# VHH binders against Protein GET4 (MDC12.19): the designs that were tried, part 18

Target 1, 324 residues: Protein GET4 (MDC12.19), of Arabidopsis thaliana (Mouse-ear cress) (q6gkv1)
Amino acid sequence: MSRERIKRELPPVQEHIDKLRKVIEEGNYYGALQMYKSISARYVTAQRFSEALDILFSGACIELEHGLVNCGADLAILFVDTLVKAKSPCNDETLDRIRCIFKLFPRVPVPPHLVDVSDDEDVQNLQESLGEARSRVENLTSFLRAAIKWSAEFGGPRTGYPELHAMLGDYLYTECPELDMVRISRHFVRAEDPEKFASMLVNFMGRCYPGEDDLAIARAVLMYLSMGNMKDANFMMDEIKKQAETKNPELSESDLIQFISYLLETLQRDALPLFNMLRVKYKSSIDRDQLLNELLDEIAERFYGVQRKNPLQGMFGDIFKMMG
Short names: E, the ipSAE of ESMFold2; O, the ipSAE of OpenDDE; V2, 0.75 times the mean of E and O plus 0.25 times the DockQ between their complexes.

## First folded at step 5 (VHH; framework vhh_7b2m_4)

Design f1 (from d6 with S104R; at its last look DockQ between E and O 0.75; V2 from the best seeds 0.00; counts 0 for: pae O 5.2 > 2)
Fold by ESMFold2, look of step 5:
Structure f1 (fold): chain B 324 residues (1-324), chain A 118 residues (1-118)
Amino acid sequence: as target 1 above (324 residues)
Amino acid sequence: EVQLVESGGGLVQAGGSLRLSCAASGFTFSDYAVGWYRQAPGKQRVVVASIYSGGSTKYSNSVKGRFTISRDNAKNTVYLQMNSLKPEDTAVYYCARGIPWYLREDSWGQGTQVTVSS
């Protein structure tokens, strides 16, 4: 067999991409999805990972561009799975590809006519819109969660590449039908963009149940501290106080915010007894949210060496919450 | 409107040099990869060089070692320095935003002609 015949066994990537674009333009989106999967698998088996990645990247982008979120997300997740198989390094070329795919996920505002529900048709339309939004968010989360894990494994920071956390946090805040600020905050503290996190949190304030803005702020600051990040914890507190002073003066009267302020000063010192006394003094404020106690336990371990009740809970809980 | 406008082409003798420029507008330039592509008479458009948002570069084998792509994010401009030009480099050169394997067909401008004489 000649060199020329051997090369014909796997056609050039462009030939596949051109054929598949035609299949999509003919409206056969699911057929194209199955073809993308089959073709990329042949390249993976042949150890031609770069070509498999090119095909999967192209397919994910094209399916998303045509509004086929489930199909596009399936290929995006397979793209990341293929990065792992290829042991592809976390570099700017691959991060650009992931960003490109991310930007093609739809941003869909809530229809204005469904805000004030007035009949059975409006209720059904709202339920369908919420279901579609949940599906989009689930698909995006699966994609970026895989990408964050890949980035941590193949040359990025151990907590995952910061921009990927920023993308996921931003999408969850803007596109998720039910806002989960704990989940969003866990990504933003890993995004290395405390200014954006502060701005997002200020935008969120006043949208939770009245009198609970201080909980959202406390969670964010304690999350930074549980990671040992005093700089961003102090920045967050300072920025929130400045931006919220005019808009939410009740915040300065919160016992919980007072606790956080004293805690930040206490952690700069070898003062475990003061730390414990603050937890006792502000117990009623801290007990408003069980997560605050969990974060304070992690903070005590990091800053003062206090043994946790379950050390695996903190370590795997961080990974687990990032993955979820 | 997203625009990338090519300039700097011309006629040169084999072995000569040219520097192409690509002025970008209508998008956040620093967020995107940008590439140079070329189309020889009667042939398909092919990628020549890419520069990613982080500054890393990639070249086709036919131009590696002879061409250099660079970007200036402050000026929203991408450059292609072409050295040791050969007649085979004769083509219309295009600048396009995006990453190879996902480019919209209608994003191509008029390009800039490069002609390398014998």
Scores: ipSAE 0.372, ipTM 0.771, lowest interface PAE 3.1, mean pLDDT 85
Fold by OpenDDE, look of step 5:
Structure f1 (fold): chain B 324 residues (1-324), chain A 118 residues (1-118)
Amino acid sequence: as target 1 above (324 residues)
Amino acid sequence: EVQLVESGGGLVQAGGSLRLSCAASGFTFSDYAVGWYRQAPGKQRVVVASIYSGGSTKYSNSVKGRFTISRDNAKNTVYLQMNSLKPEDTAVYYCARGIPWYLREDSWGQGTQVTVSS
């Protein structure tokens, strides 16, 4: 008598959502997380992806609303993973859910590093706050990275949906205790909003250490160029020049900025010899950051067909760029 | 302050049509999904139709093919065109900001009465 495993019909998803909500309201956040995972997995196994997504979305939102960033993030990531399993297309409905989750991530002002913390207790509190901020950023990054990858795979641009890059870049810039401008810039150049990016860079100029401002600008422009985006590269440079005239008149005196200006002009022409001359002439400034050389190599390959000496470095670079 | 104001409700005969409007204010309208809900006497409030920020729409099974939700971001207004109305469509209709599957509707209008007479 083959025990026909009575495929227990999964109940309506709303019943689960309501029950789980109550669990969270009772303060059992971790228990709820496990339940969300278990229940959603059952629906996934049953190929009921829509319902699984509803459960996970609900869970992510509720956990985040209650300030449980880790739990909410876990469910948010699982939500995206389920999208991938379901081969869900990148559409407005799904993007709105992602946006909704994103908006629930807390934004907490991080005290400026230079706060003369006179008391040991203050130092400890600060360290804890910084730790929490880092954790929040990591959670959000994991979530949006997954979302970006999903969007690239299922109907978005090859680099991922631009708005998701904007979201991640913005959050990193605002909430990360340690500003990683390279990472931030990589997202902003893919966000298809050079105006906002320019404004952010100008803002950064007022906050950075001496000598970091021209590097940040150069990196940003070269990143655009490495992607073949001459339009946004030029736009950004023009916008920054306009804004810098009023805020930092010395910026134009930077060798690196001059290099970028000449480079942009050079790339408009089939002028590989001139490109090479510029690299030699401004080598001391370019060598301030190895990333600039890497980007210039990419630009050479893209614009002039110059083969990279180490093809493996290019492959690994692309993989790391995707993972970053 | 977020405000949603419904209009366009009334009495209509079975088979007739109504168009509801919801005027939104106090937030960036284009960034939010908005939806229409209805509540019949003695019943729970249920989602009827939703329109996402990008313009995609979703409908309950009971109104598919009969109702159309649309939005005008320039006017900060969402519409519900209701065709082929049935007595069972009789309810107070509400406009809300948010996505229905997460009871995260954070803002509701006062509602507008729709009565369909047989």
Scores: ipSAE 0.022, ipTM 0.437, lowest interface PAE 5.2, mean pLDDT 87
Fold by ESMFold2-Fast, scan of step 7:
Structure f1 (fold): chain B 324 residues (1-324), chain A 118 residues (1-118)
Amino acid sequence: as target 1 above (324 residues)
Amino acid sequence: EVQLVESGGGLVQAGGSLRLSCAASGFTFSDYAVGWYRQAPGKQRVVVASIYSGGSTKYSNSVKGRFTISRDNAKNTVYLQMNSLKPEDTAVYYCARGIPWYLREDSWGQGTQVTVSS
């Protein structure tokens, strides 16, 4: 950098934002993206992080507002990367910025199946729509996963800020073409909002294959227990039982749900032999999903101190779960 | 439809006080930061005060110690208490959803005129 360039002050941030907004309004979305990146990089190099964050936040919002999800997400991810470089604390202002960006991501629910889906044109149009939805979900997921990691590193809870988990879980539930309830549940159990999670599961129950509603509930309850959260595990079961009485009475007949009920009583009483007996008695129900056995192993370690056969893999598995 | 409606502006003598209100509708008010902005004749619109969803507040240096921003989530309303008013506070005051450096067109109110006589 020359002597003259070193002494040159950067223009006020507002002037950059106004000029870039005009570029976007004129339809040059990709050109604007490159300008936002270039200008913000100069502020970062100068260690003027607050100004860089203002520019990136503005750019992410304006690009998303104009429907340019890829461009907006690129700037949103760079915004989070800049938070990390700046060591910016997890505070109300930054969380409100992240929420603002999140709210601007489009919600375009997966289209319902067409009446005559066998038509080649209809099948192609559906596949194109699903591809766009997958891209949108991937962009949002990359942004919020980066935000969750940042929040865990710079002043939020070690598992990531609860609201960010709720935002990602909710978006995945409504927008993802391929519904991954395990992934969604892993976020909601970290969201500190068991009421919203229970409402989502009740909404989901009508969409399961006959005889599989109980698996989604079992996963949720066992995930809470694997984290040592007895309070929210019990809340979840109480809400599900209440709803099952009126909307899904056959759920009460599930051996798996009966197992979960007995398990909750057993964990309250600190009875390892009874815990082991229940796993044997309900083996056929538990074996319907290998994840249930994995969660029960985690529960046994947490509540009873039972030694895992592979402690190192369990530790790394927990780290990777925090990132999903 | 997002709607913001400001009220409480008027003519006041230097040293006086005014309380502005902004009534919000069409969105989950408690999820958003809300700010007060002002535009003086011949000048650009500038931020005055912001209140974040968590309740923390931020003020411009020109009004710090004189203005207080607050919110009532039950009433979907944000307030700006303006004390020790000066002639240079004369401006149209706008309420906006969101935070400084990004404002959607639909997030602006119509504005309320504040005139401070010398």
Scores: ipSAE 0.277, ipTM 0.675, lowest interface PAE 3.3, mean pLDDT 84
ESMFold2 (binder alone), look of step 5: mean pLDDT 84; pTM 0.844

Design f2 (from f1 with K58R; at its last look DockQ between E and O 0.72; V2 from the best seeds 0.00; counts 0 for: pae E 5.2 > 2)
Fold by ESMFold2, look of step 5:
Structure f2 (fold): chain B 324 residues (1-324), chain A 118 residues (1-118)
Amino acid sequence: as target 1 above (324 residues)
Amino acid sequence: EVQLVESGGGLVQAGGSLRLSCAASGFTFSDYAVGWYRQAPGKQRVVVASIYSGGSTRYSNSVKGRFTISRDNAKNTVYLQMNSLKPEDTAVYYCARGIPWYLREDSWGQGTQVTVSS
């Protein structure tokens, strides 16, 4: 049970909250930001972490609600920093607070690529909109990365609490002007929700990105496999086939997807020679993205114990041959 | 659309008990934190207890050890068991969807009056 009343002559948290809400409602957002930081620091120095967290949570939410994403994100990040200082456990109360803050980050449409590039005002408006979107994504990323790290350190899974990964992956997918499917996928494979990840990939296939549909799926499956997660890798393939039957039937014609299907069967068996033969047969598809080869090397190491070649040993080996 | 309806208030002697209920509708109840708040005459509305989506609870210092918040997700209901009541607990009690120290513009109900006499 937490203590609500002030110690050492600090006023009650409610008085701070009411005062700062008035400052924000008067339009003094940066002044309120500085007051939140100063007041929360006083509570932290007094070792009254629960009160500091209450004040910072309130400030982050209120600033974000008023559209002040930079101010709100600063307080959200400080809220997480204060969780770390307090050694606060990863519990549902704190996760609810992080969810609340996350939901207050704005969701705005990415500007259309069909804007008339010959009109200087249209080009300037597009650049400003993209810059605003990038700033929002950077702010949210900083907040959620801090939260993921905190959750891993204080009682959540070692890879971070899965829902936080899902929130970040989802936001990156829907709100980032430049779609980075590798980055998005690295979060989703840690989200413990392969159905949601599959649905996102099916949506991606419907956005008409030339030549990337099968690569995105292959990366996702290979990332699961490189983590040793054969169950979710198989589920991903099954769910993609099910959900894509009406949206992208040509996917079944991809040599890369065929390779992934055979790979999944091969990894269920102690069949390193077949694994190697598949990599040769599908080399042209695999070489479309260097990351696929890196992931396959990791997969070979995890499933078959194959040692990866050390780049430094390659240099040393070349020197040795020159000396011999 | 979103509705929370309080019930169970009344007049009780100091040291007595009451159980308040909050019936919720119009949203996916299990996804949200819910709190009990109270407003004494001439005072601002303050948080009494909160229950989070995973079932953890937090209490104000004035009620901890005496009040117990609980939820029944199957019935979309939050309860506040109020024991060892004191005259200073006299207030209108409200339930609201949301997390203390920031409430979205969720509607407040009529509340339920609790009066504790000496």
Scores: ipSAE 0.228, ipTM 0.716, lowest interface PAE 5.2, mean pLDDT 84
Fold by OpenDDE, look of step 5:
Structure f2 (fold): chain B 324 residues (1-324), chain A 118 residues (1-118)
Amino acid sequence: as target 1 above (324 residues)
Amino acid sequence: EVQLVESGGGLVQAGGSLRLSCAASGFTFSDYAVGWYRQAPGKQRVVVASIYSGGSTRYSNSVKGRFTISRDNAKNTVYLQMNSLKPEDTAVYYCARGIPWYLREDSWGQGTQVTVSS
């Protein structure tokens, strides 16, 4: 008598959501997290993906609303993982949910690094605050990285949905205690908003150490070019020039900025010899950052068909770019 | 302050039609999903239909094929066209700002009564 495992009909999603909300309201955040995971997994097993997503979305939002970033992030990531399992298309419904979750991540002003903290207690507090900020950024990054990957796989652009890149870039720029401009720029160049990116760079120029401003600009432009995006590269450079005329008149004197200007002109022509001459002429400035050389190699390949000497470096670079 | 004001409710015979409207103010309407909910006497409030910021829609199984949700961003208004009404559709209908399953307390209208007579 094969005990037909009475497929216990899963209850309506509303019942679970209401129960779990109460658990959170009672302050049992970790317990709630485990319940969300367990319950959603049952729906996934039953191939009831829509319901699973509803549960996870609800959980992520409620946890984040209560200031539980780790718990909320875990559920948000699981939400995205479930999207992948469900082969959910990149649509406005899902994007709205992702946006909703994103908006619930806290933004907390981080004290400037150089706060003359004279008191040991103040130092400890600062360290704790920085640690929390890093944790928040890491959680959000994990969430949005997963979302970007999902969007690329299921109907978005090959590089991921542009708005998600914008969200991540913005959050990294605003909330990360240690600014990684390379990482930030990689997202902004994929966000399809060169105006916002230009503004961010100009803002950064006012905050950065001497010698970092021209490097950040050059890197950004070269990133656009490496992607074959001449339009946005030119737009950005023009916009930065306009804004810098008033804020940093010395920017135009930078060899690196000059290099970028000549490069942009050169790339409009089938002029590989001139491209090579520019690289040699401005080698000292370019060598300030190894990434610039890598980007230039990519540009050479894309624009002139120059084969990279080490094809393996290109493959690994792409993988790392996807993981970053 | 977020405000949602429902209108268009009333008494209708079974098989009849109603169109509900919800006027929104106090926020950027185009950036939010909005939805219609209903609460029958003695029952919990349940989602009926939702329209997302991009215009995609979702319906409960009970109203699929009969109800249509739409939005006019220029007028900051969301609509619910209800056709082939049934006595079971009798409820107070509420408009809400946000995505189903995560709504804030301040995201609700006052509701409009819909009564379907047999």
Scores: ipSAE 0.530, ipTM 0.841, lowest interface PAE 1.1, mean pLDDT 90
ESMFold2 (binder alone), look of step 5: mean pLDDT 84; pTM 0.854

Design f3 (from f1 with Y32N S107Y; at its last look DockQ between E and O 0.79; V2 from the best seeds 0.00; counts 0 for: pae E 2.6 > 2)
Fold by OpenDDE, look of step 5:
Structure f3 (fold): chain B 324 residues (1-324), chain A 118 residues (1-118)
Amino acid sequence: as target 1 above (324 residues)
Amino acid sequence: EVQLVESGGGLVQAGGSLRLSCAASGFTFSDNAVGWYRQAPGKQRVVVASIYSGGSTKYSNSVKGRFTISRDNAKNTVYLQMNSLKPEDTAVYYCARGIPWYLREDYWGQGTQVTVSS
């Protein structure tokens, strides 16, 4: 007599949410995490995606609200994974949920790396703080990366929903103890907010080491151009020039900045020979960062149809761009 | 401090209409989802309608086709147009900031009574 496993009807989602909330309120955060995972998985298995999403969203928010970044992030990632499984479209409801989760990630000022730590205890505290900051950034990055990918797959722009890039770029810039301007810039160029990006770069100019400011600007402009976004590239350059006139008058004397200026003019015309001449003339400045050459190769391909010598490098670049 | 003030409730006959308003303050209204909830006597509070920051709306099955939620960001106000009211719609209606399944206690208004007489 094959005991027909009476498919126990899953209870209303509210009952689970309420029960799990109590568990968290009792301080059992890790237990709650496991329960959220287990319960949501049951709903997913039952193809009840809406309920699963509700549970995971609730869990992510509550955990984050209680300062449990790891637990909250895990659930947030599962939330996005469930969106993918459900083939949920990129819509206002889902974006609002993502925003809600994002806003609950803590922002904690990180002491500058050049903190005169006089005591061993201070050093230890600083290290712990840095570790925590890195963990937070990693968790958020994982979450938003997943969200960006989801949005690109299910109705957003091919590169992902612009606001999600803005969110991630901003958080990386403000919360990461080690600034990765390349990574940050890659998100900002996809955020469709060149004004905010320009402001960020200007802010960075005041905080960076000598010689990093012009490089960051050049990268940003070339990233826009590599994407075929001449409008935002020009906007950014103009905005930076306006703002830098007062803060860094020497910026205009940078060979790299001059190169960028001439490049922007050149790209407005069918002038491949001039483009090549510029690359040769400013080679020493361009070679400061290999990424600049890569970007210029992409620009050449996009604007002039110049084939890359190594097609495999282009494929890998695209993959890395998707994974970054 | 987040403040939500509901208005527009009252007594109406079955088949009648009411329009509820909720004035919001203490947060960036345009960036937040808002919704209407109701609680009937002896029952749990349930979501009626939500409107998201992008303007999309969601309704409970019981009110679909009869109720319309809208927002005016310039006035920081959310509305609930209730048509074809039924006795079963009798409840205290609450306005709330946020998305269903994650609502804080401080995100609620005081509520407005809606009574539908048969």
Scores: ipSAE 0.324, ipTM 0.749, lowest interface PAE 1.7, mean pLDDT 89
Fold by ESMFold2, look of step 5:
Structure f3 (fold): chain B 324 residues (1-324), chain A 118 residues (1-118)
Amino acid sequence: as target 1 above (324 residues)
Amino acid sequence: EVQLVESGGGLVQAGGSLRLSCAASGFTFSDNAVGWYRQAPGKQRVVVASIYSGGSTKYSNSVKGRFTISRDNAKNTVYLQMNSLKPEDTAVYYCARGIPWYLREDYWGQGTQVTVSS
């Protein structure tokens, strides 16, 4: 007997999917989850990865369709883990499957910062909605982070496939109850869609967060620059300045935005002394956010070959990126 | 509303050929995977061929080498060229938007009958 004969004795994928659909229709979503996991593991052990992936894809989609985000996300993450085990290439079929799973995550508007709550049951319903939104975001983030990592390992760009970053950044901006613009921006700079990112930042500026507008723009531009992406950094600055001429004139008075404008001009020239002089002149603006200094150190290293002035700070910053 | 309209079915002798067409509307056709499925009398609906958003294709083992799926994004149309037809190919053929192993009821066409005489 050979390994190949043992693999052939497993039931057809359709039989498993039909049985599990009936279990789900009977309302036993957690039982179905455990069966999806067990059955897919048997196919993985038999090295029948295509069948395992079919079962996990089907299960993730069906559980998400029924609103079972925890169950569906567990299967979605296992689907990506199975892609890794199978060494599956980052191709259009698999990206279509990931996109399909992503679209099945619920989109429920997060309540605005100001709500008129007058009844105890309305307050309880709002609290439950926020908790559900946090759970959905955590589940989706786990799924897409795994997918981004898989794409980087198996034929996609080293930073991950750009569309996956776009999907995650968009979901974080629209569905997360707590707006983390640094995390959102880290994904958008890797999404190869500067128009979408600029549009999102313009929307952010309209939300009236005190003192956040110029910092959000500066972080976005410096993140592009730290990756060596002068083209998208300039596009972002040009697009945001257009909006400031008519919609947000206070932005043109920001010392930080002035610094960013001069920095972009300086990086087009091979002028490290000017770069250093700008950092001294605008120190008070740069010090408003420790991340700006970290990004400027990365920019100096990339554009001018300057070693980091604080090796422990760079090491500490890398640890934060890994933890997020 | 998503609409998929199949055409090209009919009666054909074993060994013959048919070309099925599916006209799609109500969604961004070029961004979606689409496919052909079939249901023989008394049997469940099964995948025949799929074409993904980037143009790659997959076929069931029973039709490999005999059937060819293709798409024309400019005309919002997916095709199934069926050659060397056998009596076991007799079924209602459905065009569907989506990916095999997860399809919703609103992703289907109405179907077109293919009958292959022995």
Scores: ipSAE 0.442, ipTM 0.804, lowest interface PAE 2.6, mean pLDDT 86
ESMFold2 (binder alone), look of step 5: mean pLDDT 82; pTM 0.826

